# VH-VL binders against Uncharacterized protein B0228.1: the designs that were tried, part 3

Target 1, 207 residues: Uncharacterized protein B0228.1, of Caenorhabditis elegans (q09220)
Amino acid sequence: AVVTPSIENHKMENASVTISKVPISHRPRGFTAGSDSKKLAVQRFKLLISDFLSDAQLSKSIDVAAVGMHKGKSMDDILDDVYTRLRRTLSTKQISELAKAQKGLVEDLDEKSAKLVKARVKRMIVYSFDPAAEQIHKYATRPSMAFALIAETINERFVGSVKDLIRDVLTPKEYDIFRKHYHPHIFKLDNIGNNTEAVRTTTHETF

## First folded at step 16 (VH-VL; from D2 with heavy chain S56Y, light chain K55N)

Design T3
Fold by OpenDDE, fold request of step 19:
Structure T3 (fold): chain C 207 residues (1-207), chain A 121 residues (1-121), chain B 110 residues (1-110)
Amino acid sequence: as target 1 above (207 residues)
Amino acid sequence: QVQLVESGGGVVQPGRSLRLSCAASGFTFSKYWMYWVRQAPGKGLEWVAVIRYDGYDKYYADSVKGRFTISRDNSKNTLYLQMNSLRTEDTAVYYCARGSTYYRSGAFDIWGQGTLVTVSS
Amino acid sequence: QSALTQPASVSGSPGQSITISCTGTSSDVGGYNYVSWYQQHPGKAPKLMIYEVSNRPSGVSNRFSGSKSGNTASLTISGLQSEDEADYYCSSYTEYDTLVFGGGTKLTVL
């Protein structure tokens, strides 16, 4: 009598992650209507990204990001999703401009170094948005709330911090080369208010 | 004269906490990345932590991550290292070191004299 | 993260040129131009000798030079002097926003 061991299918009870309802009282006060929040987010993104992207493209990118954050996706994955979607909507001119920037970066650094510079820049962006993404994942119950939180997160100070991080992670030479090819056409790397094209030769106190 | 002076070292038991300080003088402290580097007796140099000039960004070695906290007070020209859950392997001379301005080069042109931390039962 | 690889010891006679190697990976030495070299005498704090692969700080002798090829950085000391006897450490920035040191090289002047 071959006692067939009954494999008790222990139904892994889907631990319903009880999204603890953050009490309404702790909602950030300034939740403008979802549409207004998205518009605001688009405008604030223009502080970091040049006008080479249309408002529609930015809006769609924010949609992808907001949904990704809400779902708890990693910022790295979110950026890849955004990039993938953008690639499908880019005009020939936009593609050409990106290609030109990339080519210039490779010519001045080399292919490997250029790739590493881009990776570091991406990482700084990811790093900067991670806290916001976590908050959105935890507290945003609706996509509109995600937009609002994104809009609140992206401000001049935040953008300035991102720019500083990019600068800080690159050598001066790498930064200058990156700026040469990407600023201001693709990225706005200068701080708001110093319109002086003066190549801030940050006189790094020479060792 | 440009100078860094570490303090706060001593003998401590495992599991205890210690806070190191580094007083900076002779330069604009708030413009520089600052580092902690340690050296166990008879061993090589080990990077511990770095903090950006404005304190916004911090990085740690895996060996100390979650246990150590780097901080700075630019108004006091002072760098700090809070060390929690100390282990015997944390025994070392701890150096405060000045990095570069605005960008992170990973080079340290100014070092303190170091302060000895001994973790022993 | 594993330390950068340095020879444990190097020796030379006065007036000679010696080279100390520092080998890493494409994630550190080979990936970035953030290689630094430090000299450390016994009981003293390290002194920066080279930064960003080949730059010398003010006050450092022109006898010290740095270079890099692939994943290996090199410190060359020309016209070796008795005062050059010390431990030498390389360091590099990494793609993980960390810093890694080499194991150190003891230089003996014979």
Scores: ipSAE 0.019, ipTM 0.590, lowest interface PAE 6.6, mean pLDDT 84
Fold by ESMFold2, fold request of step 19:
Structure T3 (fold): chain C 207 residues (1-207), chain A 121 residues (1-121), chain B 110 residues (1-110)
Amino acid sequence: as target 1 above (207 residues)
Amino acid sequence: QVQLVESGGGVVQPGRSLRLSCAASGFTFSKYWMYWVRQAPGKGLEWVAVIRYDGYDKYYADSVKGRFTISRDNSKNTLYLQMNSLRTEDTAVYYCARGSTYYRSGAFDIWGQGTLVTVSS
Amino acid sequence: QSALTQPASVSGSPGQSITISCTGTSSDVGGYNYVSWYQQHPGKAPKLMIYEVSNRPSGVSNRFSGSKSGNTASLTISGLQSEDEADYYCSSYTEYDTLVFGGGTKLTVL
């Protein structure tokens, strides 16, 4: 997949590195590396990214990702590992919802274009999270410390920048169709906080 | 010569305390995660505790939490295990083991010869 | 914390290949690539044979190999020799920030 010129101007690498370097001391008092940090990562993921998966499914997925990042696996390989394990645990309802989203994307675009849209979205996720994975590989002295760094990476500013890149890497038509079938039940695409444009868009579509 | 030498084992009554030492030589001790592993007579291996290369992070098996304390003195290249409130179930050969640098992998490439702790009335 | 399951004993003739299994769960062996294997001769400290599933430390014969499929790790010893007669233990990191060993397997060379 080809990245647009506007993506190159975002300095995504610098933004990701800056966010991933937030000191562990900024986490709430009472959190330690390990189980408390994993709970925080799950909570932030559900708030900012998706509550489609159960707490158990997310916890296991974060474990797989944390080990992979600690071992220095590529984000592509980590996502493949997570998908392979997660696929085996999906409920019948979850499978139906994913199939409906994929079918809708293919019907509204065509099979080739739907595949390219999903590949571009995945590429932006990989691009955005690679610096955090490198920080975890370098600085987490154990896999359980990776949970704190993952939780710190999943914040409003960083997740918002990834969502903006996803919007920028797709044409307006592609984005609207992707959003129609995946947002918000599979992947939250609106920014939380004081982003009034995102709130207006969501309200408009739920009309 | 890379070497770990345990000391401080012996016979002790239940409820008493004992401190094990492990003297390290032939490598940069302060770069390595260090472990205690025990083996009851005729039984398998059981992980007891681990300490980070700088002493900051410490982890314990559930069977010893609150009773045992792992520590290290990097200026003396020595690992310690303070064992309080000893029980007959703590009877074992206690091994000092060298982990890896930079991350906790649970792989132990260097072991001491072990020191026997016997807890009996 | 889940106990790792190993067969209590295994035997083979000189020159054969033998495999020792180590079965856990998705919370340890299946979920992490921190499986190690140790050889222990009577009265001696354990010796690391395999780490991180399949890596062999320097000085360990390439007759020893490790692998993993799903929740089961395997140690394979090719060209079995009398000095391979020992106890073998697997270990794994767990999702509960602990380390667990298997119960051990006594290998007898016939």
Scores: ipSAE 0.000, ipTM 0.428, lowest interface PAE 18.8, mean pLDDT 80
Fold by OpenDDE, look of step 16:
Structure T3 (fold): chain C 207 residues (1-207), chain A 121 residues (1-121), chain B 110 residues (1-110)
Amino acid sequence: as target 1 above (207 residues)
Amino acid sequence: QVQLVESGGGVVQPGRSLRLSCAASGFTFSKYWMYWVRQAPGKGLEWVAVIRYDGYDKYYADSVKGRFTISRDNSKNTLYLQMNSLRTEDTAVYYCARGSTYYRSGAFDIWGQGTLVTVSS
Amino acid sequence: QSALTQPASVSGSPGQSITISCTGTSSDVGGYNYVSWYQQHPGKAPKLMIYEVSNRPSGVSNRFSGSKSGNTASLTISGLQSEDEADYYCSSYTEYDTLVFGGGTKLTVL
């Protein structure tokens, strides 16, 4: 009797990241919808996710993402668009670092396994941003609103959830290897040194 | 008190090298983007170079690219500018300036007093 | 990189309001909200007056304000005082991760 392990489809309950409508009243003093929101998104991304990209590169990437989301493109397509754009603008150093990370990943795993790990990571990212993208598509009437929603989406809780999800879909060995080659220069996977205060820091607090 | 102090300026001949230093005090140096800005006598401000808080990213003005190298030692709270193949047009007061934390705002809230570099035959 | 365009000089009487313009391109002033303004007195280091188009650092008078429209940023000084006589420089972040300064504006208080 071959006990087919019933892969209990744990229905990952769609943790509806309720983008809590930050009541207009709690907008940090000086937060203007639009350009400020985009800046905030850039800052939060750099602090919480990755500082591998320059501010200019990230700003343009967010533009592509915001427009894509607004138009109702799939997150997978959006990521591909962002990648295509970035590929043309990456510095030699950035290219070298990515190549090094990829090489290391393949050396510690194998080419097939490395590809699968990257694919799983990408899928988790897509999955995590899908709710935000849907919300933006449905409710963002202006590009500025898309930026605001992206900025709101990129927070410690959200990023933590994404990290946890990635960790959960990888084996411990795969995660360690991934971390070894991509952290900290490409992805910030550890919460070490993330001053929560920095995520909330408006430029007013910086100067 | 938050302070930046430049040193290493002087008179040099064209083609020579010079190294500038900027000592930082009164703040967590390792959290800030740092910049070099220069001003030729009687002229305007010119951005020279920038370095990220951890030294990972460096950017240069086209006028100095390939000749100048920006670096930092966070353990010593010091910013450096190695200037090679100096030219007469490099004559200027060189300022070190503090940028923003973690993100690059392009704004400098703290400046040193500057150090004069004169390149003359 | 071509400097941002500023008027060479502006003048005003005490108590008046003056505006200094800073014109760039869509690759700098028009593309990003990273415009800064600096005041420089003779023989002194520059002082940050405005950052990110319209924000004032601590200790800067509320008489100074910044704005942007299209590819042009503006510094407005209200209630002009004799101490405001100085050179003023704008700067902007660029799409190439560089910075560019304006040519500077000499403000004279008459």
Scores: ipSAE 0.033, ipTM 0.620, lowest interface PAE 5.8, mean pLDDT 84
Fold by OpenDDE, fold request of step 19:
Structure T3 (fold): chain C 207 residues (1-207), chain A 121 residues (1-121), chain B 110 residues (1-110)
Amino acid sequence: as target 1 above (207 residues)
Amino acid sequence: QVQLVESGGGVVQPGRSLRLSCAASGFTFSKYWMYWVRQAPGKGLEWVAVIRYDGYDKYYADSVKGRFTISRDNSKNTLYLQMNSLRTEDTAVYYCARGSTYYRSGAFDIWGQGTLVTVSS
Amino acid sequence: QSALTQPASVSGSPGQSITISCTGTSSDVGGYNYVSWYQQHPGKAPKLMIYEVSNRPSGVSNRFSGSKSGNTASLTISGLQSEDEADYYCSSYTEYDTLVFGGGTKLTVL
């Protein structure tokens, strides 16, 4: 009797991450027009998630994501598309840094475990962005609207929730190792407290 | 008061090296992209180099790539430009300029007074 | 990278409105809203007048305004005054994460 282990698809209960609409009041004074939405998205991404990518790389990545979301592509496919495109544009330095991080992760966990950790992280990202992608697909009639929705999605609360999810799906050891090798510039996994202050400062001190 | 003050300029021969400094005050230096911009006598502005707030990323104009090195010490609120293999065409007033935070807007709201570098045989 | 194209000089009488153009490509001015304008008086450091196409920093007169159409950005100075006589430079962020300046425009107030 080959006991086929029933992979209990633990249906992760749709924790409806209520993407709380960041009040318009928190928009930097300079981002009033729809054309500024992509810039805002880039800025927020760099501030809250990762500043590893260049502005141009991130801008293009957001373009790909926005189009994908608008077309109703899966977030998994969108991330793959973004990654594929980024690989072609990464600098030697960026490639080296990523390689180093991956090597370190493998050395501390082993190849199989490292792969699983990355997969779990990716899954949490996908899970977190799915509601936003659905909204964009349903309501965005123009690319500019997609950008605006992306920018609105990328906020402190949202990013904090993503970080918490990542922490929850990894063991403490895995999380520490992941944090050790993936420099804060690649993934800002540290507490948002510092980022909130940075966002406030940007609005008051920049021009 | 928000201020940038350049120093280290002077007269040097071709092939020599010079190090410029820019002292920042009146703002949180470690949050800003910092830039070097130069202006040859009677000419326009030319971007030279940029460094990210944490020093992780550096970019250079093609004209200085491989010869100049931008760096910063956030503990000292100081920006540096190491200039090696200087050429006559490097003769210019060199300005330190404050950029934006986190993203690169390319806008500089604060400038130093500039320091003159003259490369002559 | 090729410098952005500006007219070498423009002139106007006091009280008039003048416009300075800055022409680039789809890889810079046309591709992004990261155009800045600087005023430079003789022997002085540049001063930021406009950022991100049309925004004014604090302390800059409302006589200065910026716009963009296609690959061309424009700085408009209304109610021209004698103190406006200076060199003006545009700049743009590029798709290659570099900066490019215009060649500069000398403004003369007649």
Scores: ipSAE 0.016, ipTM 0.591, lowest interface PAE 7.3, mean pLDDT 83

Design T3
Fold by ESMFold2, fold request of step 19:
Structure T3 (fold): chain C 207 residues (1-207), chain A 121 residues (1-121), chain B 110 residues (1-110)
Amino acid sequence: as target 1 above (207 residues)
Amino acid sequence: QVQLVESGGGVVQPGRSLRLSCAASGFTFSKYWMYWVRQAPGKGLEWVAVIRYDGYDKYYADSVKGRFTISRDNSKNTLYLQMNSLRTEDTAVYYCARGSTYYRSGAFDIWGQGTLVTVSS
Amino acid sequence: QSALTQPASVSGSPGQSITISCTGTSSDVGGYNYVSWYQQHPGKAPKLMIYEVSNRPSGVSNRFSGSKSGNTASLTISGLQSEDEADYYCSSYTEYDTLVFGGGTKLTVL
């Protein structure tokens, strides 16, 4: 018999990540762990990231993330670890594309504003993944369970909510400029929307 | 050798449906963004739709949104275009085209020969 | 939807250089480095000549070059030959997750 965690759509509207209360450690027999779960996680991670990264780069990034989540590291530290390891494998073209995006962002905003925009984007990614990372830390008794939960977390609804949060945390101008330089080759970011709608702005206060 | 071959074109009446196929060979189909581009007789090129290598992201020109559906079957190395509610202005040669493996850039390095769709009463 | 602006036709004599322009906006040509150029002979599918503004695919003659300034991309063909007579299209990725083509330019070799 095979049982999968239940993930319901009702909490996606509130930008929360809904993870089943049934821990992954209670998975029934018949589930194949290890490389199959990692291959699934790679495919699910591609729902979030474009073709910018190779399968090998994605696989390594997921390894780093899964280990960090299993050990209970903060998502901020996990993302820093992922970038640190990934940086060592970037091609000259990938490095040039990242540098070009950063230069463009700085030119269109200024150095201080560009740093704040990138920090806000990172914060929304952290916010989106924190609940899943905490559950992986508490419940995944093996690396293969971490891969499976990562794969189940990164679904189409989750990716959509991450994109919506990024759009909503930036001013329309900041979002247009960030998208201009990072979309679609680094991040897949949706358009700002209808031209006649009210200007969307970030929340005036952070909690 | 790298090849794209379209099929499924023909003459149909307005309001009817037609499904185009594009068979890919000679490359790893599942790594590439794939496109449909059309060209009305005597006219220029018009982008129709694009689909990500794994089928997740799909985008459409405004002229076809809601009527056309792009899809792919990576196990069969085949791209599809389901065209519903056809109109006379949809009359064109339809090309499938191979995009990039990095991102959606709109660079089409391989094109099929095209298949003609004629919508008339 | 909006199209990129190209001249309807250009002409040149063998051995000359000619330039075809492709004008868009800051939402496409000006905002992104994803301009491509295609050559199309009668009855044939288009052939990619230039991608990402200035890159030439393998097998394309170095007589073809591309550039961009502001909202205008340019295709330059040096050493014009009779085989260059064709229709030429530019394309660009847009901020609206769409792709647009120019209206096409008929190149006549005199």
Scores: ipSAE 0.000, ipTM 0.436, lowest interface PAE 18.4, mean pLDDT 78
Fold by ESMFold2, fold request of step 19:
Formats: structure tokens, C-alpha cells, sequence
Structure T3 (fold): chain C 207 residues (1-207), chain A 121 residues (1-121), chain B 110 residues (1-110)
């Protein structure tokens, strides 16, 4: 089993997928000094997205992301760098849980469909974070200043909007199967109540 | 032949600084994670620091954070440890050790002979 | 404490098998497969005997083997020889991206 999909292997059938990014509600008003912003980003990630990774794993992933964003790397390259670092530090238990989730996804969907579902989820993350990454590259003079902007980006409204986009770009069957195998331990896919509806952006089902 | 040679150890007073060097030969230094490990006289092994093959990632034991800096010069095949604000508890033989290529495994297959640092008044 | 626990000493007669334990937690030995074992003779630098729980480096005798169960790693030395008399250390990565060593075990060959 593949713990994460290969970036080189996600292929689309000559179709174009038009995907809207979730806007950030406000511009940064400067940067919070010190490492407290990285601790806040870790805390928010665990609360809103996933407690699958340890504090140390998340802290290093945020370091990799901050450096990449500061240097102006594409979000695809940044995510690849983060995945490469994480794979080197995953525990035996984490590897087993990821393998089980991947195996279940493939059994319920088939191998081609499972790869497409994961590629669409990754694409939503890439497109959703592009405006924040641009702001971080433009405004953060050092990687450490990027921590405050990353922590501000990881909030209930933004994360909820990304979750809604993931739901909207998958069919109901695809989403139910992805959720069955990944939620809640690997990814937290639920939002509290229906309040995220006011933050929804345009989604498309074209290909 | 594959070799690591430490230098720069000696006797210093508490509060002073010392810089250790580790010269590497016989292998492609720039592909390897590199480590400092110390051993107080008559005591066990203690990890001190690690640096990634390209110098980007650095990690330290809590006992030395803020006082010690690991660095490398891949053009000179040399690993360094800058030791500031030395304490008597830092008295040890300091080994440089070769990790693995391209990923962090924690396996140290090549060790230097060590250099003694004595911190005493 | 925050170190890996090893027995202070172990002994065996030539030709016997002995096992040295290394006990940690789910945050290190139990959670990761990056356990190594080192042999150190007096006045010498340590030598890697086992890495990644059970792998032997080139040039290490197959009398040395490693394993792990739960939070405890084990080094087994079969066919004990007088040259095996040394200090033995285990090491593991932790979830905090640090490396920890055990306190060491002195092996005496009777």
C-alpha cells in the first residue's frame, strides 16, 4: 500500500476542472514576534484538521512549509516537501493506519477512482492555500514571520470552507467512502453545525 | 578509507567558548546526516546535535539548546560544533558520527576517535 | 526517567545466548522502528551492531540479532565469546525529533 499518492501519477482525462479558492477574510496587520505563532498553528491544526500527527511532526512540517512559502515555491512543491519530510518520521502505528485507510479506499472504489479522489482532495488544498501562500511570500521577510500568517490562515472559517470544497468536488458516494476510511482519525471532516454555509464559495463539477 | 577526525578539544574554564571540528574523508560527505555525541568520563552516551546533509535542518539536545551550534561546510568536508557558555557538566569526549544518506535513521555506522573537552576552574 | 531503561549488567558463559533489554515508551521504542544497538569496548569509540530494530550492518556477526515487542527492544547475542565483553547501548528516536540512549549494559563473559 501507498501511504501517500505519487504526485506524478495523478492524471486527468483531457478534462479541465475549474476550482474556486477560499478567500482570506482579512489581510495581515503585521506579524506576531516569536515562536508562539508556530505553537498556535500546531494547536489549531490539531483542533480543526487532524490530531494524527505529533506536535514534533507538525512543528517540522510547518517549518518546511514556512521556508517554502517564504522562498515563493509553488504549493504543489511545498506539499511534496512536507510529505517527503513526514514520511521519514512516521511511526509504525501511523504507517499501519494510513495503509489501512488506503487499502479500504481502494477496495470500496477501485484503484483508479481512489487515486482520483485523493488527487482532487490535494488539488482543493493547493488552490485554497494559494492566496495565503502569495501573501506570505510577499510580506514575510523571514520564514519565522510566516508562522503568524499560517496560524491566522488556520481558523474555523477558512478550514470549514476547505472542508466544504472537498465535499463539493467529490460525488456523494466518493465523499462517503473517503470519509468512512479517513475520518475522524486521519482527517477531521465535520464542522460544528451548519454555520459554514455562509462562507461557501463557487464549486464546479466539470471535467 | 572512510574516516572522521575530531579536533579542537582542550581544557577551558566555565563560561568560555570552544569550537570543535570534524574532518571527513573517503566518502561523499554532502549526502550524509552528521551527528555529535558525547560521553562524560565513566558515563554513558548522550546525543548532542544533528545536522541535515545540506545543512538546513538542525536539532539539539535540551541540555545544549541556545549554547551550542552545529554547522557544516560541504566544500571542506568538515562538521563543526560551536560550544558557548561552557559548563562543568559539558566535560566529555565528543564524537562526530556519520548517519545515513538522505534520510534520518539514527544509525551511526562511522565514528571518530573523539576529542576531550574538560571544563574546570 | 526520560532515558531508555537497560539492565546495568548481564553475564553469561562462553557458548551461551544472552539477551539485553531496552525499555522505552510508546513515544520512542514502541512508536518508531529506529532502534539501534552499539557495542563499546574500553577506550574505544562505539560500534554499530544493529539498526532499525533488527538489521545488521556489513561486517557484524550473525550471532547478533535484534527484535522489538511493544515498548521493549532486545539485543540477543548467541554463541557468546570473550570478545563480546563490552558495554552495550540502545538508542531510539522520539516523537519530539530527539535521539535518546539507554544507560548502558555491561556484559561480562564468565
Amino acid sequence: as target 1 above (207 residues)
Amino acid sequence: QVQLVESGGGVVQPGRSLRLSCAASGFTFSKYWMYWVRQAPGKGLEWVAVIRYDGYDKYYADSVKGRFTISRDNSKNTLYLQMNSLRTEDTAVYYCARGSTYYRSGAFDIWGQGTLVTVSS
Amino acid sequence: QSALTQPASVSGSPGQSITISCTGTSSDVGGYNYVSWYQQHPGKAPKLMIYEVSNRPSGVSNRFSGSKSGNTASLTISGLQSEDEADYYCSSYTEYDTLVFGGGTKLTVL
Scores: ipSAE 0.000, ipTM 0.432, lowest interface PAE 18.1, mean pLDDT 81

